# Designs tried in a protein design chat: VHH binders against q9y6x5. Part 427

Target 1, 379 residues: q9y6x5
Amino acid sequence: LPPKLLLVSFDGFRADYLKNYEFPHLQNFIKEGVLVEHVKNVFITKTFPNHYSIVTGLYEESHGIVANSMYDAVTKKHFSDSNDKDPFWWNEAVPIWVTNQLQENRSSAAAMWPGTDVPIHDTISSYFMNYNSSVSFEERLNNITMWLNNSNPPVTFATLYWEEPDASGHKYGPEDKENMSRVLKKIDDLIGDLVQRLKMLGLWENLNVIITSDHGMTQCSQDRLINLDSCIDHSYYTLIDLSPVAAILPKINRTEVYNKLKNCSPHMNVYLKEDIPNRFYYQHNDRIQPIILVADEGWTIVLNESSQKLGDHGYDNSLPSMHPFLAAHGPAFHKGYKHSTINIVDIYPMMCHILGLKPHPNNGTFGHTKCLLVDQWCI
Key: E = the ipSAE of ESMFold2; O = the ipSAE of OpenDDE; V2 = 0.75 times the mean of E and O plus 0.25 times the DockQ between their complexes.

## First folded at step 19 (VHH)

Design jb2 (framework vhh_7uia_1; at its last look DockQ between E and O 0.01; V2 from the best seeds 0.00; counts 0 for: pae O 11.6 > 2, placed apart)
Fold by ESMFold2, look of step 19:
Structure jb2 (fold): chain B 379 residues (1-379), chain A 123 residues (1-123)
Amino acid sequence: as target 1 above (379 residues)
Amino acid sequence: QLQLVETGGGLVKPGGSLRLSCVVSGFTFSTYHMAWVRQAPGKELEWVSTISGSGGYTYYERSVKGRFTISTDNAKNTLYLQMSSLKPEDTAVYYCARTQYKYSGEWTPFDPWGQGTQVTVSS
């Protein structure tokens, strides 16, 4: 009987929210399972890239989803929220749901995980919902549980995505205790609903469930703006992505553009592509532009506009504010075990192990997660 | 074809209450987020509040939080804004509008818009 796995993401769930707010339902989930207190995600710490890293085990330079906004100079293609369905962008890697459903007698289901409504390598999730942020968590959960219980071939891998606390984190900032407490209580209630639904449907005891996130959130301010138009005329470059990691495609000599930007602000690092720090693993893909600008934590790059956001992410992945958590429960996992940290790319080989899948080449290390699993010797 | 019609505006004294309605036609209400946006005379448009089409999550501008309540009745394709403890600075034309939240953390531009309803808070 092949094991089953449900992978759940609450977008923008910063790791330290667990210690700074009350989560009775999530804490009960953790008590009966495992917790990884910090997941070190990949640079840039944005939604599309990190969700794809979870399901491929690859750094962004290797899977090709290098930002939420991208440009390919050879094909002249653009990637954005309005143009994210072209398989061209996704085809540099094979996500776990594709590998899973190509196995004999297996299928995959998805409720809005980034990429699951795209035919990657001519293969789309066996059951899926097209992305629409207005669809309730309850409807997403109802579809997932229906597919887990009623599909032939059986659904053995399922994903579920939710936009909070990311949306509220952007609107209010993580330091707004009043609003974030209200938002995080609602999220904890959703986790309680998830567990209750799985128990009522007879799935809870034999389904492995991972609850994680893609990144955290840091506080922004109107006092921490970097005005790019003050440093360089817009006619000298094409802006591919803006903040907090700007992607700059020069229209004139690259060195001239670099020199105009390098002293723009003490709160921003300017990198030529070849000078991007090796620890970012963010260099070896044509979709990474010739110049990137990396704002310091809490700083916002703007084009002579005010920012509507009071919280943001995308910063250096060494920052604790950018790190999510991981919790898991199910027959594959220990009960009541806490682990300090893993890399987000380590989640993929662990999931492959749980599902009995041969992982594709990846950047994860199975040994980093084996202490979470009952069938492994933890040394 | 697509239509958003605001009603319920008027003149009210400071501290008073008012309920705005926005009747929607020409699209599936539950597949979008809906917002209230206002514009005081001579000022820029100001976002007020947003709600998911399912009604599950609500978002408020800081100055209206605790005083205004956004809600929907999906059976009637109607968006509401319950306004309480009104202040002179709440005086504006109030528009309802459609938007969406995206993976990138961005909201789509407001489209379509209503024609607006005037709210005036004055003694």
Scores: ipSAE 0.607, ipTM 0.835, lowest interface PAE 1.7, mean pLDDT 93
Fold by OpenDDE, second read of step 20:
Structure jb2 (fold): chain B 379 residues (1-379), chain A 123 residues (1-123)
Amino acid sequence: as target 1 above (379 residues)
Amino acid sequence: QLQLVETGGGLVKPGGSLRLSCVVSGFTFSTYHMAWVRQAPGKELEWVSTISGSGGYTYYERSVKGRFTISTDNAKNTLYLQMSSLKPEDTAVYYCARTQYKYSGEWTPFDPWGQGTQVTVSS
C-alpha cells in the first residue's frame, strides 16, 4: 500500500507554548514520534504565505502568495481571505496535494487548508471542503478521517487546518496565562481526539501524521503603536497590507513617499523594494509593493484607528516568537527523537520523500530532516 | 431550509439582566461556530460573542466581557446569550448567526440571519 500522510496545522501555535503550558496528548504524540522544537518560517510570517510555503517548499517570493492581502498592479486584482479563489494567485507554484492528486491510484483530501478549495493548475483534491471557518473543528476532523479511511482511489495525502490558537492569541495576547491555558488545553484535547479517532479507525499505526503551525504570536499593546497618518497623508498612497508589515503603493513619486515614511518611527524599518534585506527572500515578485514597512516586534502599525489586538504575527521571521513547532508520528518517523530547528520550507521535500513523490524545484533542504526519518542516516 | 429564530429581548433597566435564545433549524448546531451580533440605531453591525461548535472556545467583545455569557444546548439546538449588568449602550437588535473567522482576527456573521430580537436598556 502506498504511504499515507496527514498534515495538520494549528494556526498561530507559538513554539514555546510547549515549554510554558501542559500538553498531555501532544506530549504523548511526541513521545511516540518526533519533535522539532523550532521551525523557522518564511517572511512575512502570515497565514496564507506560510501555509503555502509548507506545501510547496518555496519562499514567498517564489510561490507568489506574499501576504494575506495582495494587489497585482498589472491585472488590478486583489487577494484577501474573502477573495482567494482565483487560481491566478496560486498558479505560480505547485502544491504537494496537486502533485499527489495527479498520481495513479492516489487522491488528496483537504479540510480548510489555504488554497485547497481552488483549482491550481487545473487540479483540485478529490475530497475537499470549501473553506468556511464557521465549520466546527470536530466536523473538519470527522470529514478528513472519513476520507482517509474510506476513499477510492485511496487518500494518500490529507490536510487539516484549524484557526486556533491564532484567534485566541490575537484576542488575549500570548502572555495571558489564564485565557491561553484554557485555549491550549482545548487544543491538546483536539489532538487527543484526533489520535483516538485514528486508532478507532485502525489508521494510527500506518498513517504518518505531521502536526505543525504556520507562525507564532507576539504580545502587542496600545502603548506600542505606529500611526502612519502622523507621517504621511493618506491620499499619497494606497495601503495594500497594514500590520506588522505594511505594503505601500505610492500614488505620488515613490521617493517622496519613502522620504515621508523613513523616519516615521524608530520602531519601524522602511524599505524600498530593491533594498529589502536578502535574508527575507522577499524581493523577487511583482506582487510585493514598491515600499514595505516592517514594525519591530510587538509594535502595531495603524492609521487613525485603535487596534483591538493584544497579539499579532507577521514580524521578522528570525524572531523566536514567530516560530512554530513540528511534531510527527508514523512509520516514517523515529520514536522519542527531538530536533532543535529546521526551516519551514524543509517540510516539503520531507513530505515528498515520505509519499514517494518527485518534488518540484524548491528551497527546502532534505538533509535538515533526515534525522527525523527511520530510513535515513542522521549525520 | 436554514432558520435562526431569536427570542428573549425586551425592555430592562440599567444593571438588569436578560437571556437571549436562538433556536436553530436546518443544520446540526455543533457543526458550526455560532455568534451573537448586534446593531444599534444608526450604527454599524457589531460583533458581540462567539462560541465554537464544540463549546470549548468562547470569545467576547471587549465591552461585554465579564457581563455577557454565550452558551449552547445541543440537545435543544439552541444558542444563548446571558446578559447581565446591562447598560444603555447595549441597546440594539441582537442577531444570532453562524460565524466566520477572518485572518485579520475578526469574527463576522455568516448568512442566513434571524429576524433579531430587540434589547432596550433604559431607566
Scores: ipSAE 0.236, ipTM 0.684, lowest interface PAE 1.7, mean pLDDT 94
ESMFold2 (binder alone), look of step 19: mean pLDDT 80; pTM 0.814
OpenDDE, look of step 19: ipSAE 0.008; ipTM 0.236

Design jb20 (framework vhh_7uia_1; at its last look DockQ between E and O 0.01; V2 from the best seeds 0.00; counts 0 for: pae O 12.0 > 2, unsure alone 60.5 < 65, placed apart)
Fold by ESMFold2, look of step 19:
Structure jb20 (fold): chain B 379 residues (1-379), chain A 123 residues (1-123)
Amino acid sequence: as target 1 above (379 residues)
Amino acid sequence: QLQLVETGGGLVKPGGSLRLSCVVSGFTFSSYHMAWVRQAPGKELEWVSTISGSGGYTYYERSVKGRFTISTDNAKNTLYLQMSSLKPEDTAVYYCAKTQYRYSGEWTPFDPWGQGTQVTVSS
């Protein structure tokens, strides 16, 4: 009778949305469970890297998903949002659903969490949906609950991913109160539907549920553009990723490329790979390019074009605007407890504990999450 | 053969209303987001509005928000754009297209898209 866990991500849910907007359903969920008010995510604060950090407990340099766009010079392989299924990219780590379903009498289910439709170490989630952003939250939830209730061996770990508020945050910007209020109300209604469905199906009492996100969102503007073409000719480099962390593969002498870029804008930091700040834990992987450009919060790196995005993420992970939250409810969790902060890599060892799994080597610290759990000494 | 057929364009006075339709065949309508895009004479293509395949989420360009409403009838594979409070700057050829949201926060390029329907807002 192993414990069960459902891990839910609402992409791009900035932590301070909780206090700046109304969430009656989410607040009821929190009231009867736990809240971590800020989760410090990993640099770069992008979707693929942070979702993989949650389920591996590893910094990006260690799990190998270092950006939403990557290039491997040896194999000539490209990773992108339309080309993300090659196990080559994912195989530098073992995500929790693989470890879980390799246990006796256990399986895993997934509704579109990044990587769950990829055979990582020749192992794909036992039940999964191929990624399709048009599939409704209701259909994703119906599949997850069907698998939780009806599978042999039983599904003990499940994931559920939803694209909002990320999509709306990019389109409108987090400061657009009218549009973001409408979007966030819909998300709160989905959380209400989730809880109600779990109660009606008899799952609520014995299922641990984590609701979290991968990153926040910051406001962008056409007044805050960094035009890379104004500083350097295209012929001097290959652009692997653009904004807000550009990944630059020099075609000529690296120092010459660096010198052309270093004074391009006061709103952009230019790093040789070896000079990337240690606090980013973003250096020791061949997929990190020799030069990276890190825009200041709210600034957008462009190639002599305007930007259609009014909100973005990917910035320095010390920025509060990049931080998501974590809420949880279930038999493993206290009721009515609020915690200030954890690191996103701490979620993995906590989940392993809840599920009775031996964690792989990771960067998380179990002690950071002990106070959330009923079976742990907190003080 | 993928086909998108836009209808409902025409000439209308400022402040007027118009309803565009797009009938789709050759793919499962609910498996994609659907969008309206427009192109005024001599201008670049402009995104207008997007709706999720489920109909649960809608997105609007700032200039049309509150004036335009996107909707679908999935049983008929039909996309609609209800336009009200029309302005001369809304004059364009309107196209419907399919798209998807990606994990990266980008929308796929609009493809396919139809022949378009002309909307002219003039006194």
Scores: ipSAE 0.537, ipTM 0.827, lowest interface PAE 2.0, mean pLDDT 92
Fold by OpenDDE, second read of step 20:
Structure jb20 (fold): chain B 379 residues (1-379), chain A 123 residues (1-123)
Amino acid sequence: as target 1 above (379 residues)
Amino acid sequence: QLQLVETGGGLVKPGGSLRLSCVVSGFTFSSYHMAWVRQAPGKELEWVSTISGSGGYTYYERSVKGRFTISTDNAKNTLYLQMSSLKPEDTAVYYCAKTQYRYSGEWTPFDPWGQGTQVTVSS
């Protein structure tokens, strides 16, 4: 029987929520499995890019999903959450569900995971939901578990995605203990529901389950705003992406635009594309715009508008507030083991190993996850 | 085939209460997150509240938290918004809809949605 793997993402689940809030169901999950306390995600720390990094093992510059909002100057195409169905944006990499789907006597399933409702390299999962955020979390769970239980060929890889606690983090801010406690309680209950359903279906003992997230959340404030309109006229550039990493497409000389922005705020770094720090691995893609603005943690880049967000993400991927966690359970994983940190791109080669798939070239390091796996030596 | 019909709006004094209803037809109510949104004249559409398909999870815009309560009756396929301590700033057309949220950090209505019900708070 081929191994099975369910990959679950709670969007915007900051790693230190585990320390600051109670998660009875998740803690039980961890107790019987493994925990990685901090996962260093990829820059920029946004939803589309990081979810694609998880399933490709690639930095954003390599898989081509470099932001939630993108522009391609050659084709003049735009990418956004309302316009993400063109395979053009996804075809620079091969996600694991495609690799799995192409195997004999196997199939992939997906519930709302970014990119899963797009034919990538002319391949789509046998079972998938078109992205619709209005579909209840429970309905998503019901579908994905049904497919895991009753599919032919059998579903051996499945993805499940929920928009919380990201939505609440944006709305309330991560430091709102009252609201976030309530939200995170619901998240833990969903984990309880997941485990219960898997047990009811007889999948729990044989299914590998990874629960993770794409990024964390930092506290924002109306007192920490960077107004670009104070520094440069709108007619001089096109804004491709705004905060906390702005992508600037100059309409005039790039140097002039840069010079107008470079001293705009002491809480914002301005980079020409070629000067973007190497540690970001965010340079070698045509979809990265000529000028990038990176706000300091907790600062918001705005135009002549006030931000209503009390939390945000997308900042420097070295910031702990941007880091998610990873928990896992199943026959491939140890029980009661905790690990300090891995890179988010390390998840891909681990998943490929679990599923017996040959990984595509990637930026992950399988050695970083060996201690999580029962069939590996921990060095 | 899909229809949402909002009712319950009206004129009320500051500090008063109203209960809005939204009857849904054409889809399984409990399978979706539902939301109330509102739009005041000359203003942008504003998210007010969301309830999960199970009915167990609720979310509120900051300005209405503690004053508004979202709920459902699955047997009646009806969404409710109990509004209390109403303020002039709550004056708007209120709409019910499936939620639409992805990565922007904002809830928006998902088409189709109803014609809305007018809520006016005035002394």
Scores: ipSAE 0.313, ipTM 0.725, lowest interface PAE 1.2, mean pLDDT 94
ESMFold2 (binder alone), look of step 19: mean pLDDT 76; pTM 0.790
OpenDDE, look of step 19: ipSAE 0.008; ipTM 0.215

Design jb21 (framework vhh_7uia_1; at its last look DockQ between E and O 0.82; V2 from the best seeds 0.00; counts 0 for: pae E 9.5 > 2, unsure alone 62.3 < 65)
Fold by OpenDDE, look of step 19:
Structure jb21 (fold): chain B 379 residues (1-379), chain A 123 residues (1-123)
Amino acid sequence: as target 1 above (379 residues)
Amino acid sequence: QLQLVETGGGLVKPGGSLRLSCVVSGFTFSSYHMAWVRQAPGKELEWVSTISGSGGYTYYERSVKGRFTISTDNAKNTLYLQMSSLKPEDTAVYYCARSQYKYSGEWTPFDPWGQGTQVTVSS
């Protein structure tokens, strides 16, 4: 029988939460499996880009989901979480659930992973849930495990997405120990529920499970604001995305807009598209706007209004506060092994290997995950 | 057709308790996050608490945490806010609303709005 893999994402789970809070269920999961302590995610460190990078092994410039909000100047289309159903945005890459779905005697399932409710390359997961934040984790888990256990063709790849601790991180800030402790305890309990259900269904020993996240969270403050209105008039540009990475579409000469913004704040870097640092792998896509603004860690770009968020993400992907973790358990993985770091794009070739899928061209390096796998030589 | 009706407000002394109710009609709140917000005289609208439609998650504004409890009765399609240890600073019109958390970390606008219920905490 083909191997099975469940990919779980807890949005906004900062890697160092594991060091600063107690996770008895997750630690037990790790004890019986593997841990990557830090996963270097892609720039921008936002939900849509990073979740798509996980399942494609591509940087944003390659898979085309370059932000949570996008604009295409040619088609005049807009992308946002309220308008994410157009395959136009997703078709620049092939996510792993599609690859898996197209194999004989295999099917894919998804519970609210970004992009899974969209036909990509005219293929949609055999089983999926439309995104609804009000649906409980339990219900999502029940559907996923039912599909994993009872489907024909068998579900061999499944995704499960949960909005916490991201929502709470935004609301309370990651430094709110009281509130975040409560939230993270609940997350750990959910992991406990996941494990328990898998055991009850007889899936635990044979199912490969990856628990990861798309990004971390940094503390924000009303004292750390960058007001663009102080630097440039609204009539001179269209704002495509705001904070902490702003995407600017000039309505006047690009150079003029750039010159008005370049010295706006000492806590913000302003880049022309061609000058975006190579290390971001964020240049070679038409959906990237002519000018981007990148705020320093913990700084918020605003217009003539204050931000209500006490935590945010999307900052430089080299910042530890932006990094998630990866834990895994199952027959493909070692037991009690810890690894320091991988790149988020490395997850894709690993998953392909586990599932016996031929990977599409990607930016991941399979060698970075070999030590996690029982069938590989670890140098 | 969509309607939210808040009740349960009133005058209470500091340290007292009130229970607010929000009866929803025209939709099932289990499909949405439900929130309580409040507006004090001369102040901006302030978020108080949110509960997931499924009841699995609750969120509280820092100043009300430990004092307020948000809950639902699915059978009655009713949202509740149990308020205890009330303070003069809690004086406001309280509204219930619905919202949806988005991948981007944003919430949909709260709509529809009820007429609100007045809560006055005074000695």
Scores: ipSAE 0.592, ipTM 0.899, lowest interface PAE 0.7, mean pLDDT 94
Fold by ESMFold2, look of step 19:
Structure jb21 (fold): chain B 379 residues (1-379), chain A 123 residues (1-123)
Amino acid sequence: as target 1 above (379 residues)
Amino acid sequence: QLQLVETGGGLVKPGGSLRLSCVVSGFTFSSYHMAWVRQAPGKELEWVSTISGSGGYTYYERSVKGRFTISTDNAKNTLYLQMSSLKPEDTAVYYCARSQYKYSGEWTPFDPWGQGTQVTVSS
């Protein structure tokens, strides 16, 4: 039987939720598999970029999904939460499901992972669901397990995406113990249902399962606002993305716009593109705008108005609050092993190894994850 | 033609109960989250509760949790809000609305939404 992998993301699952809340089903999954306690994600710590980094092994500047809202000055195309289907945006990389299903006797399946309903390099996942947040986890899981069991050629790589705890983290904030406890208990129940369904269908023993996330969540407050309109007239720039990393396209001289912004708030760093810190690996793509504003943790950039956010993400990727976790179980993985940290780009070459795929050029390091795998020498 | 029609409002004494209904036509419940919002006299719109489409995930504003229950009946294309232990502070026009959560972490605007039904909690 060919090796099989199911990649699951619970959006916005902060790594320290594992320490601060109860997860009987997830902890049982970890006990019989592996845990990476902190995954260092990529800057900016947003949903589209980090999900694409997982499946390509690339920094955002290299795969071209550099934010949830983007503008390409050469083509004059816009990307947003309601305009994400143009393959143009996705074609700077080859995600793992494309590589997988082009192999002899293999298919890929997808339940709403970002990009899986787009034909990338003229190739769309062999089986997929169009994105619709109203579709239940149960229905997504039913489709994925049906495809894993009943497809010819067989589905060897599948993805499953769920919007929580990100949606609730934004609404309540990660420090709202009552609401987040309720939300996280429901997620743990979904993980229990996932494992139970795989066991009942006879998939559990021969399927590798990764449960991970794209980023964490930090607490916001009405007392921590940066009023951009107080520093610069909105007519001087085009706002491509707002918070917590604002993407600023000057309409007037770039130096004038920069000078109006540079002392706007002590809680915000203002970067000309060429001055973005090298550790972000966030400079070498035309979709990165000439000026970016990076708010301090827990601060919200607004256009002189109140914010309704109680939690947010997108901040500096060195912040522990931005880091997710990774857990995995299956024949490729050790049992009962805990690992401190990996880079999110390391997940891609590990997945390629498990599936027997040749990875495309990427920024991941296979050696960082080899201790998770039973077939690797780890000393 | 997309349409949402709220019913079931009325005058009720503190501690009483009401069940609000929202009959939907022109779209499929499983395509969207459905929500109840309210507007008290002289106040802004306030979110009350949300239910995911086919998923049965429910969300409640803090002050109504444990007192209100959101539900659907797909056979009747109807959204419900069961309200119990009503307080004078619950006095408002209640609207049902459609919304969706996106990958970007943003809820879509409440659109469309109905004409509203008046709930008045008074001695």
Scores: ipSAE 0.006, ipTM 0.420, lowest interface PAE 9.5, mean pLDDT 89
ESMFold2 (binder alone), look of step 19: mean pLDDT 77; pTM 0.798
OpenDDE, second read of step 20: ipSAE 0.545; ipTM 0.814

